VH-VL binders against q80uz0r647to840. Designs and how they scored, part 7

Target 1, 194 residues: q80uz0r647to840
Amino acid sequence: RALVIAQELLSSEKAYVQMLQHLSLDFHGAVLRALENVEQEGREPLAQEELRQGLRELPAICDLHQGILESLEQRLGDCGEGQPQVADIFLAREQEFEHHAAHILQFDRYLGLLAESCLLSPRLATTVREFEQSSQGGGQSMKHRMLRVVQRLFQYQVLLTDYLNNLCPDSAEYDNTQSALTLISKVTDRANES

## First folded at step 1 (VH-VL)

Design r6 (framework fv_ramucirumab)
Fold by ESMFold2-Fast, scan of step 1:
Structure r6 (fold): chain C 194 residues (1-194), chain A 123 residues (1-123), chain B 107 residues (1-107)
Amino acid sequence: as target 1 above (194 residues)
Amino acid sequence: EVQLVQSGGGLVKPGGSLRLSCAASGFTFSSYSMNWVRQAPGKGLEWVSSISSSSSYIYYADSVKGRFTISRDNAKNSLYLQMNSLRAEDTAVYYCARVFYDILTGYDAFDIWGQGTMVTVSS
Amino acid sequence: DIQMTQSPSSVSASIGDRVTITCRASQGISSWLGWYQQKPGKAPKLLIYAASSLQSGVPSRFSGSGSGTYFTLTISSLQAEDFAVYFCQQANSFPWTFGGGTKVDIK
């Protein structure tokens, strides 16, 4: 059953990376340009600058998760009948998680700042909505996409816990999964303090 | 005052054409997505078509796809629905509606509606 | 297409009554549901969006609840101006679909 959970981790990581790529490559630039127009109209510049700085972190966050995705694809592609080995993928990226955790956890606040900016600029609100429509033709919101950035860390906790519970307690993978959970819990605990 | 004022309805024979207009005032029309929703006499509401603020994204209900064309002229603050190859089943009051996007809930709401215009398709 | 089913089709009520209208979706729509009020000869008016968010200007006696496939609109103390037809709408997936409507009539 561990393999099934590892496959779910891979599948959900692929969907998450695709969302991050759209947010980083297509939407990000258009929103930054719209925010510049709000600023040019004499709007409050500090809120716009904070939102801009947060959005500029998207490429680095995307790179982190792209690396995780590639590693998961390689490990699970090579694992026909054997026990999956995925926990060290997270452990290898401990420094990156610690570095990016602060930005990832600010995305709920960035959503709030974006919402405030949209109240001041119907043009910005329209830009946000048009990119939502381009992806699926309705129903999938910017709230959904931005909150997924925060929620992914909590999804890792859930998936890795389920994975751990289906591993042999005497295995190296069991020990490594406990360490990975400790790492993810550490970075998400810093989140919940903010 | 935020409002949508409609015109262009009427009686037409099956196979005929009509063009509906919706004139916006009191808000920045070019910043909002717009919709057409219809209601057959004594029946419920049916979404017909939507258009984004820049006209980059346009969607149609399957029942009208290929026959109806939604368009807008942001310089004139106007929304249009060109209806071709009309059928008896297209008989309805047609409403234009503004899309209000609430980013905190992620929800699109139809917050401002036109008064409606009657389209009757009969022989 | 997501089918929206409203019940009851009509209800007879008196001023001051608590009225509850239900809406069921044929598949899960999370909280992507809105409620509209329509009076005879008039365009629909938005009351509730995102299942439970009250539109500005709408009296607090209106409330919405539910998630997934089961939703309710409640009018806590019916007023004379509340006699109308009420429609639910799912905004989860294209095409947008509406319920058949519930007519609130005077008793």
Scores: ipSAE 0.014, ipTM 0.530, lowest interface PAE 8.4, mean pLDDT 83

Design r7 (framework fv_ramucirumab)
Fold by ESMFold2-Fast, scan of step 1:
Structure r7 (fold): chain C 194 residues (1-194), chain A 120 residues (1-120), chain B 107 residues (1-107)
Amino acid sequence: as target 1 above (194 residues)
Amino acid sequence: EVQLVQSGGGLVKPGGSLRLSCAASGFTFSYYSMNWVRQAPGKGLEWVSSISSSGSYIYYADSVKGRFTISRDNAKNSLYLQMNSLRAEDTAVYYCARHEYGDYWAFDIWGQGTMVTVSS
Amino acid sequence: DIQMTQSPSSVSASIGDRVTITCRASQGISSWLGWYQQKPGKAPKLLIYDASSLQSGVPSRFSGSGSGTYFTLTISSLQAEDFAVYFCQQYNSFPLTFGGGTKVDIK
């Protein structure tokens, strides 16, 4: 049923936003402090600068998904057991997805940059391990958390496709969901093709 | 129908090699992390390997590191497990399994299983 | 590695019985735990994820509870099709690990 899938979209968005908040709020500043104490030259400073820029994107990505979460909570709270209307939540945020998608899709690459930077900086490696052991819930690795940033866009495609397949084809929500899928596919297709 | 269909098992001598395949249908394969889990005759489940949706991140159980290689072909909706230097203790039914949504590494869809027997 | 200990290893029960299976983690895993059902000659089937969330299509007589290191799977009114082996699985950290299994047999 479409409502069940919309509820899954909401519950998974709640978990995702909590992960992003921990990653952004507890980790972001500490890693950036560690990075600014590392003196490097040649290719190494460039790699660290790219990692810094990627990490600075986390608060904006968190804000985007916090907005989606709040909208999903409002829509699903209001619909009761009626027809959910969630597709326009994504359509209303087309500009934001377009802006952040490039950075979101590069979190896979940021994992490699983080690993490389940790080899060059024992201070950064210590900070990452301390975050994983003391500030995170459930012992989740940094790699697992950053990988979820990339995977969330692909999960939207899966969830919205399942949602679409459970909607009445002559409904406005069906048409809006097709448009939302086109938007999400457009922003993620580059990663699939690359 | 969402399903995973497996092939490629068989009988092999110790030190030999086998390649297992898992064909996905009814869902967008490229958006899911995939896994191999095995079960020796009369024993419990043992996780073997995981591969991310893109194929960029791969994890192995210590017992198979250096001998097994997990891979995927998203254009063909297929998952593979290349098994080299096989040992008698690798004898098991091997299952491919799909990762659940988001944060949940619980396996919501499983293949039917492929028997791998390692003996002389 | 996180070790998952299930108890009992087997239980004999009658149709209509309430069956409870426990799973203990060697360290805290929050709610990052799933439960599976496996029938002879078949692949496992996911019943519960995130310790207490019922998988789509799974009967409401199945429920999960717990957090941290102690978890339970409950079958409120055992049916004929529920005679199977049940496994817990933690996904808090790699390597992913399973409990040893609990066989639910008919009396």
Scores: ipSAE 0.000, ipTM 0.437, lowest interface PAE 17.6, mean pLDDT 80

Design r8 (framework fv_ramucirumab)
Fold by ESMFold2-Fast, scan of step 1:
Structure r8 (fold): chain C 194 residues (1-194), chain A 120 residues (1-120), chain B 107 residues (1-107)
Amino acid sequence: as target 1 above (194 residues)
Amino acid sequence: EVQLVQSGGGLVKPGGSLRLSCAASGFTFSSYSMNWVRQAPGKGLEWVSSISSSSSYIYYADSVKGRFTISRDNAKNSLYLQMNSLRAEDTAVYYCAREKWLVYDAFDIWGQGTMVTVSS
Amino acid sequence: DIQMTQSPSSVSASIGDRVTITCRASQGISNWLGWYQQKPGKAPKLLIYAASSLQSGVPSRFSGSGSGTYFTLTISSLQAEDFAVYFCQQAKSFPYTFGGGTKVDIK
């Protein structure tokens, strides 16, 4: 049971990293360049500066999750049919989560800024649409992909809670998973309060 | 250690062809747009070509359009520049370079350069 | 194409001097500008990106300013290792273009 949930954590992390790579590779660069053109056509510079700053954080966020993915692949590959141990992967990255938390939690707002900019520029709207069409398919709009950056923290919370409930309460992994959940919940709760 | 190591280059006659290679290590190559920049002896820098991380977006300087082809192999962490119909004016040191932050605003890591001499 | 014009073409300076190099774009490029240092026989090195952001590992004596069409690179207290050629580069649109370079020589 616990192994099945840990494998779901790995599978969803693979999908999430692939999505982050698409957002980080080609999409944000083209969007940011288009935003500079919109500025010259009469949009307020401050809103575009904020969006540009936020999108520049994507490579570092991608690196964080790439590391988590690689660690999950190693741990679950090694355990075979045994009990998985994955909670310390998150605990080892506590400083990185806290460092990037503010930017991750702002992606909902960045999406709003992007949507507003598209209303002022058919060229920008066309750029966004083209990236949506060039994706691997699967019916996910770029809006939903950007929202997944915020939603991944909530998904970790759900998956780790389900994982915890399928572990032996006397195990070290149980204790470590409680600590990992506390870390993720602390970061996620900041979003609800700010 | 983040680095780009170049190979290829050499002396070629006008009308000839050469392929330059650039091997990346120490970073996730598939996450970065890559560029070729050249510098003729005693002259300034000239941007040659750009390729996005997925190879979906490729751009060339007018002086090389139709003759040069940029490509990459993300599985091998390698960038290439295929140069055809070479001219004396293509004589230069060629650098491969990584774009910082993927926002197309600067080249933060450069290869050591490789000399291409086009002469009869 | 966006033309990048650098001035001066060369400057002679002494250790400890303040050196300022100017770069002008033929059209607005917002802050899509980088500054590079190149020493003889070496590849260029990034100093400043986004017009004013210092690249990691670059000494704080280097600073960039400007937006739109007018940009400056300043070296507040010139050191022996700073004698080099400096280039600006716009990344607003393709083709990317470089300034002609400014050679900083010892007096």
Scores: ipSAE 0.005, ipTM 0.467, lowest interface PAE 13.7, mean pLDDT 81

Design r9 (framework fv_ramucirumab)
Fold by ESMFold2-Fast, scan of step 1:
Structure r9 (fold): chain C 194 residues (1-194), chain A 120 residues (1-120), chain B 107 residues (1-107)
Amino acid sequence: as target 1 above (194 residues)
Amino acid sequence: EVQLVQSGGGLVKPGGSLRLSCAASGFTFSSYSMNWVRQAPGKGLEWVSSISSSSSYIYYADSVKGRFTISRDNAKNSLYLQMNSLRAEDTAVYYCARGPYSSRWYFDYWGQGTMVTVSS
Amino acid sequence: DIQMTQSPSSVSASIGDRVTITCRASQDISSWLGWYQQKPGKAPKLLIYAASSLQSGVPSRFSGSGSGTYFTLTISSLQAEDFAVYFCQQGYSFPLTFGGGTKVDIK
C-alpha cells in the first residue's frame, strides 16, 4: 500500500508541476505586462506592487516542485516493489520550503489582490479574461490555477499521512516521514496564523 | 546525457517555407518548455518562439508572428518550427534550446544549430 | 519591449585579469537575468541564472550580481578558455530579449 500511495504522490506531482508551468507563463507574460501598464498610467496601489513581488517568487516555487518530481521518479524507479523511500526528498528541500512558505501560502491572497486590481483597471481585467479564453490560456481560469498552489501543500500533508500509516513503525522511512510531515505542517500552519 | 539534435535547415528563396526539427534525448522531454533562438551571421542572439511542456502556452517574437509556427510531439521527444513566408532578414543559425520547468526562461541546453539561408 | 544594453561591446584582457561586463535593462526586471558564453561556431552556454546563481558545472571564477535594472558578470581570474562572446538575457516578460554581446579578446 505504501508503494501505491508513493506512486499517487508521483502522479499528482507530475500534474501539479505541469499546472505550475502554465500558471507561471500566464503571469510572467500577460498579467505582469498589464500591471506594468497600470503603473505607467499613474502611481499604482500598494496591493498591485505586493502582487507583482509575490508572483516573482513563482519560478523558485516551480524549481522546488520540479526537484521533488525528478527525485520521486528516480526513487520509485530504484525501489522495486513495496519498499519506497521518499520522505528525505522533502527533508532535503527543507530550506527551500521554509524560504518560499510565505509566498506559497499567499496565493489565496494574490487571488484577492488580482481581483482588486481588475476592479481598479478594466484594462487588466480585459487582459486576464482574454488570456484565459485564448488558445494559450486553454480556457482554464486563473483562480483555479492559483488555488492549486495552496492546495498542493495540503495534499502533501494528506498523502504523507496516509503513507506514514502504511509503513513499519520500526523503519527509518517511518521516522523520516514523521519529520517530513512536521516540516509540511509547519509551512501549512503559517496560513492559519494569517 | 542531455542532447538536442537539429535538422531541416537549408537554402530557400524569399517567400518560401522550411521546417526545422529538434530531437531530444537524455531527459524527460514532456517536463520542459522548449524554445527557438536565432543568430544572424556575425550578429547577436534573438529569441524567436517558446512553447510550454504541454503546448498550452506559445509565444512568438513580433518579427515572426503569423509566419512561424512552433510545435512539439512529446511522444516522439521532438520540437518543430514551421517557417512560412521567409524573408532575407530570417537568414540565421537557428538553435533549439531547453527552458527550465520553472518558467524562468533561461536556456540551459542548446542544440548544435541549423543554418537557414534566405536569398534570391 | 525590454531593451538590454550591454557594455562594453569588446574588452581586451590578459590571462589572470579580472573582467567585468555590465548589462542594463530599460525597466525593472527584478532578478530575471541570465548570462551566456558563446565561442566561435558553437551554441551559447548558460553560465548564470536568476542574476547570481551559478549553473551546475560552471567554474566558480564566474559570478553575477545586480537586481532591478543594473547587472554585472565578473570573471575573477581570466583563463584561456574564457575568450568568448558574453550575452545577458532578461526572462521577466515576453518578448524575451538579449543584450548585444561583449567580446572578450586576448590583449
Scores: ipSAE 0.000, ipTM 0.447, lowest interface PAE 14.9, mean pLDDT 80

Design t1 (framework fv_traxivitug)
Fold by ESMFold2-Fast, scan of step 1:
Structure t1 (fold): chain C 194 residues (1-194), chain A 119 residues (1-119), chain B 107 residues (1-107)
Amino acid sequence: as target 1 above (194 residues)
Amino acid sequence: QVQLVESGGTLVQPGGSLRLSCAASGFTFSSYWMTWVRQAPGKGLEWVANIKQDGSEKYYVDSVRGRFTISRDNAKNSLFLQMNSLRPEDTAVYFCARDYYGSWYFDYWGQGTLVTVSS
Amino acid sequence: QSVLTQPPSVSVAPGKTARITCGGDNIGSKSVHWYQQKPGQAPILVVYDDSDRPSGIPERFSGSNSGNTATLTISRVEAGDEADYYCQVWDSSSDHVFGGGTKVTVL
């Protein structure tokens, strides 16, 4: 049923936001602190500066999904056992999704830069290992965690497609869900092209 | 087991110098940042100085910068604090602590060594 | 600047819950660590990274950190928990910063 799929969207968004908060607030902060302690006599390695710039995208992405989570919680709480109305949550954030599409593929690249930076800085390597081993990380590699940023968009396509197939074709929610899928597909395709 | 043992604390006159030592055992000393933390009698904890694994980076609280020098000898598993131009305000128990880098917490502490700066 | 504020003292009856606060601007964005110190002894780490416990520390010790306040919670307090407790963070401008300490008295 449509409501069941909408509840799955909410539950998976909660888990995703928790992971993003760990990356954005805890890991990103720790990496920046590790890099700040480098002697400032010479130029910072290009890999470290580019990694630093790329990781700054995490807070904005976290904010986007925190907003989606809060909206999903409110909509499904207000709905009760009635018809869910969730597609416009995504449509309201069209500009944000389009902005992040420009940076989504960089997360795979940032993993390479992180690995390179760890070879140059034992302190950074220790920081990465500690976050991989943390209880919040569940022992998952940094590659798995950061690639979830790209994977979430593909999960939206799957969940929204299943949701659409369980809606009345003549409902406003059906039309809005088709529009949301078009938006997510456009963002995902742009991410894959680069 | 991880063990840290401080030594060198004694009574010194204002303007004097003193060197503290910390002997480490039970872990790979060369893999950890190390820290000195002090506590004046009846007062709270105050960070003093820390040193990177290889000794290439050193940081100090403002009140001791230029007077204190932190150093380490990884071959001997030893940490040092050279204290010059000592002031009565430097009177404290000095603790050696292992700095768990990445989160910057101190997971193991020595028992401390008392430095008294008085005439 | 990066100053951490703790209440100077907290009194609690045996078996009850003690809560020690650590106030700091946007402290919820930092990793907060907590130390227990008994008279004449070195401090020991009781909570690190906001809410994690070292091996050997009882489950009665827990932590939280959000907004401008971090909290150390000691449930089912025992006489042996009477001690001074310090919060600590790392800051790029101040390096390691300790709170002023809280004396927990078990009456």
Scores: ipSAE 0.000, ipTM 0.433, lowest interface PAE 18.3, mean pLDDT 81

Design t10 (framework fv_traxivitug)
Fold by ESMFold2-Fast, scan of step 1:
Structure t10 (fold): chain C 194 residues (1-194), chain A 121 residues (1-121), chain B 107 residues (1-107)
Amino acid sequence: as target 1 above (194 residues)
Amino acid sequence: QVQLVESGGTLVQPGGSLRLSCAASGFTFSSYWMTWVRQAPGKGLEWVANIKQDGSEKYYVDSVRGRFTISRDNAKNSLFLQMNSLRPEDTAVYFCARSIYPTYWDYFDYWGQGTLVTVSS
Amino acid sequence: QSVLTQPPSVSVAPGKTARITCGGDNIGSKSVHWYQQKPGQAPILVVYDDSDRPSGIPERFSGSNSGNTATLTISRVEAGDEADYYCQVWDSSSDHVFGGGTKVTVL
């Protein structure tokens, strides 16, 4: 039912936030330290600067999703077997989603910049490998973790659509979920603007 | 309720052309990448083509590039596959499937029932 | 050509565990998705992003992905699980790649 899908939203948000925290708090700092020791020349200084700027947005994105996670935990912890009400969690954060939408899509591009920088810097390549092999990395490639940043908005569309289809059409939650889907679709479309 | 319904599959001669259609309902069609996947009789699944939400990006498996064209009409919630210069090896059931963007982690969460295309003399 | 290797068949007794493998170079660095297909029917998604399940798929379906092998695990197998199972990844050179498929027979 709707509650099962809402619980799936919570569980996937928790996993996503854990990944974002590792990426924004641990990996970001290590990459910045490695990049500071690399000699800058030609077009490579520009690529490195763009990567740095992109990674600097991670803490704000992490804060957005940490807030969503905490709200989902409270709402679903308190509802028991009752009808869940989660759509307004997204609606309350419309401005934050709009601010980060375009930047989120660029994480696929940042992966290319990171990969290119690793070919030029053995130190950076070693840093990436060490994080991938650490307990926090769980053996998952940095490539997969960074692309989850882009994919999460689309996962919201899938989960909220499934949620909507399991709600009573007469309910306030049905109407709010349609509004939340409209918001996420708008944000997703903006993120796809090049 | 998400539904995808393919149509247009039939018997065609080698060198012929055919257009497949997929009618989508139960979701915001314009928000999803769409995909064609085929399956030859007794064989496994093979990805054929992807199209972005707004139709601005299209990707094809090498064996059909230049012969097949994927397109969509978001106002009509419809996906199309125009197949030209058909070969016997294009004989397959063609499935319409909904994809999750971006392409790197694309998976197909809903599939249609498929439509059979037979290319034979 | 296909870069993902699956065993052509797996036999399992009711109530036991079936494991279907998907082999590929550095597949642990990719996201693996799994589909179930019964004769005459469309495939359905059973596991995505290595280990996540869509709503409506029983918890006895699970996945893992490490090194050169991804695995779909079906615990407490039921007769209704008899089907063909396909793994799938995205690859930069080939786009979407499917494994050859594994026929699971419940005896």
Scores: ipSAE 0.000, ipTM 0.450, lowest interface PAE 16.8, mean pLDDT 81

Design t2 (framework fv_traxivitug)
Fold by ESMFold2-Fast, scan of step 1:
Structure t2 (fold): chain C 194 residues (1-194), chain A 121 residues (1-121), chain B 107 residues (1-107)
Amino acid sequence: as target 1 above (194 residues)
Amino acid sequence: QVQLVESGGTLVQPGGSLRLSCAASGFTFSSYWMTWVRQAPGKGLEWVANIKQDGSEKYYVDSVRGRFTISRDNAKNSLFLQMNSLRPEDTAVYFCARELYYYDSSGLDYWGQGTLVTVSS
Amino acid sequence: QSVLTQPPSVSVAPGKTARITCGGDNIGSKSVHWYQQKPGQAPILVVYDDSDRPSGIPERFSGSNSGNTATLTISRVEAGDEADYYCQVWDSSSDHVFGGGTKVTVL
């Protein structure tokens, strides 16, 4: 049934936002502090600036998904046993998703720049290691955490497809879900081309 | 609960030798750089030596190089400082401490209570 | 070799703000850590990486670091804050370098 799938979308969004908040608020702040406070004689300022720019995208991505989470909580909390209407939550955020896709395409380069910066700064390397080994990190690498961003878009695609298959084809929600799925598929395809 | 407990401090004559120990508990000892810091009576803190997680790198302040040897036994969660050719100016309370981050720009986030070494005739 | 300069003493009235400086050439490019030591006790870390605070340390303790001066700020000072305070940096030529220490006296 459609409602069960919509509830799974909400539950998985809660877990994802928790991870993304840890990554965005704790890691981003720690790494940017390490980069700002170290004089790097002989280092490339361009590489560090590109890394800073990439990491600064994380709060905006976190804000996007926090908004989705809050919208899902409201819709499904008030839904009861009625038909859920969640597709427009994604459609209302089309521009943010298109922006998100552009940043995903750069994440591999940002991870490479982070790795290179760690070779030049034991302080930064230790900051990354401490974050990876934190209790909320569960020993997961930065690569694994960044991969979850791409995997969340894929999970949206799977969940929205299952949701669509459980809706009345004549309903407005069916049409809106097809549009949302098209949007997410486009974003996912662009990310996979990197 | 992180805990560091030093032992071995005593009165020793100039030219003598002494081995200090530090017992660590409450954390994964093998994952941290460890350091020895000393403090002469009524004076400030002075770094003495540090050692990498696996014992592969060791560093010393100039005044003790060649006389002191830092070592660790990760299986026993223990840090050691072997002090040879002791001088009156080595008189101090010796603290073991855990380095918060690897060796670079690292703070010392937990300290033992210290053990007093007195070098006097 | 880095040399860190601290004033030997600072006096502050209860409830007021104490500022302890740590001077060093281009210290703003380094991470500065601050320790509190009471008589007969081991030092405890109160501020690390210029401005971060360990779990359990009151938010009254804060730090800053720019140019040639790092500063430990203790707001709303309490009698229990009376202690010696040391700044510390890591330096590739000298490893851990400590300042000379500042005795804070709460009037």
Scores: ipSAE 0.000, ipTM 0.424, lowest interface PAE 20.6, mean pLDDT 80

Design t3 (framework fv_traxivitug)
Fold by ESMFold2-Fast, scan of step 1:
Parts: structure tokens; C-alpha cells; sequence
Structure t3 (fold): chain C 194 residues (1-194), chain A 120 residues (1-120), chain B 107 residues (1-107)
């Protein structure tokens, strides 16, 4: 049933936004402070600046997904047990997806840079470990959390494909869902190669 | 060690004013939405007010809107609740609570509370 | 205008399962959080986002949320679980809304 899949999209978006907020609001600030200490000692490799710049994209990515979450809650709240209409939530955010996809798909690279930086800075390694142990992180490693940023776009493709396959082919929602899938696929493919 | 400590609760006459404070430590205070929640003696929890990380957005339960003002000082890791035109029904233990990173979520860290009694 | 309805009390024998319901119109579309409060103490978050647990909360605590009812389930109940439990959601019109609370008595 299409509604069940739409509700799965909502529930997984709730979990994802929670993780993103924790990563953006707690981790970003803590890592930035740890990197400043390394910089003050004149020990900063050039890769540290790339990591810093990449992590500063997190608040904007959080804003995008927060908006998606709010829209999903509104739409599914309004439809009750009826027909869901969620595809245009993604279509309305085409410009944001195109802008942020490149940054989202680079989080695996940022993970590599973070891991290398931790080998060179015991203080940064301690900061990362403390963040990983926080209750809001659910006990997941930094690798797991950062990879979830990349995985969300691919998860959208899976969920929207399942959703599409459970819609009436003659419905407006079917057409809109095809368009949303095309959008997500394009930004995912483009960002992987940029 | 993540901690929230409320202070300022006392006995006040109806129509009076009172300012509550909440001191935060052990986390990056400026990164979190902060909340005030109250509990009347023998009653349940009632949300009072929310404030965004930078103080740009403030929200209140209808019964206190126009009378209470939530504010924060991120440089001092402090949250405040200015209560004006107090009524007997405002009598409660007031808890300071940290939002789950964002407004839409629950509160994962709570202070011990401070008792406000509004009586003649 | 969200209103969350909880039973005032639930009695459960040690080792058995307690279920606390939280009723609300279309609550299944919202994230439900659950708090435990013992007399004279501050509330403690025990379940968030319908079914997730904070670090330090035993696996006996679980949650579900669908349709018009969210449920906190406490399996293999222990005497130390005796407390008041509150559900909570965020709503655009009401902001944070708490249920009236359920007193769990372990007998």
C-alpha cells in the first residue's frame, strides 16, 4: 500500500533529521573548536581546511531535510487514511537538491579526511570519540552517521520507487513521483561524478 | 558532565513578577533549542516556552503569552524566564530542559526544577 | 489543537509487561517521546522518535506509534519502573503537547 510506504518515508525522515541536527549543531561546533586548536599550533595540513569547509555545509543540508520532514508531517496528517500526496514535496525543492547534492555525496571523503586528522591530532580524536558516545548519537560511530548523509539520497530512490509501484498509473501522484525519482536520480548521479 | 540548574523560584503575590534563571554546563549551549516546562503540585507536565539557538524564535503556551518572556545569553550559557502578571494557576515547579538538538523533538536533559508559588 | 489522552493509572505484576497508551488524532504522523518521572525528581527521557532509546535505557522499554494511538511498552517490569509516564509530541498549532500522565504501579 502506498500509504504505508509514505509513512515509512516520514518515519525514516524523522530519524534522519534527528541525526543531522545532532551532527550539525553539536559535532560541527566541537570539531571546529578542535581544529582551531591545531591551527593555533601551526600544525594544520591543507586537508583540514577542506574538512572544515565541508562540515560548514551541514546547517544548510539540515534546513533542506527539516523542511521535507515538516511537509511530510503536514501532508500525511491531512490525508489520514486516504491517498497520500508527497511527491511534490521533493519537486518543490529541486533547486536545493541540485545545490546540495554535491556536498552530500562528498561526506564519505570528509569521513576519510576526519579519520586522517584524528591520527594527527589526539585532541580531535578525543572530541570525535566523546561525540560518538553521546546519548543523542544512539551509540553509532561517526563513520555510520556520516555515511547516513550519503545514504539518504539513495534511500529516497528506493522508497520512492516502492511508493511509485503501489500507485495507480493513471494518477497525478504517479506522474509526480516519476518526476521526483528523475530529480533524485539526476542529482545523485551528477554529484557522484563532480 | 551535562547539567542544567534552575534558580529564582519563590513565593510571589498575584499580579507580581519573577525572573527564573537556568545555568547550563557540559555542552555547547548555543547549539540547542531550550525549553521551560512546568508542573503544578500533583499535576502533569505542561510546556511553557521554547527558544531557538540564537534567540530569533520564541514560542509560548497560550495561557502565558504576553505575560512571560523567554530569553537566553549564549555567552553566559544561561536561559531565563521573565514572568509578569503572575496568577495563582502559575504555581508550579519550573523545569529548564534541553531540546533534542531541535524544537520538534523531545527534551533529553532536564534540571531539577525550581518551585514558584503564587499566593496572597 | 492536539490533545493527548493517557489512562490515569496502570497496574502490573513484576516480570510482566506494562502497556501505556497515548491517544491523539492522527498521532501516527507525529514523533512521540516518552518520559519517566519518579516522585520529587525531574523527568527522564526513556523513548524518543516513537521507538528509539537513549543510551542507558534498558531494552525492556520500547515504543510504537500508528493511526491514533502510540504505546510505550515496558517488558519484564521491575519494581524500579514504578513511576509516572508522560507522552509528548510537537504540533505546529500547539508546539509541545504532553499527555496527562499515567501512574504505573508495580504490585
Amino acid sequence: as target 1 above (194 residues)
Amino acid sequence: QVQLVESGGTLVQPGGSLRLSCAASGFTFSSYWMTWVRQAPGKGLEWVANIKQDGSEKYYVDSVRGRFTISRDNAKNSLFLQMNSLRPEDTAVYFCARGFSYRYYGMDVWGQGTLVTVSS
Amino acid sequence: QSVLTQPPSVSVAPGKTARITCGGDNIGSKSVHWYQQKPGQAPILVVYDDSDRPSGIPERFSGSNSGNTATLTISRVEAGDEADYYCQVWDSSSDHVFGGGTKVTVL
Scores: ipSAE 0.000, ipTM 0.452, lowest interface PAE 16.6, mean pLDDT 81

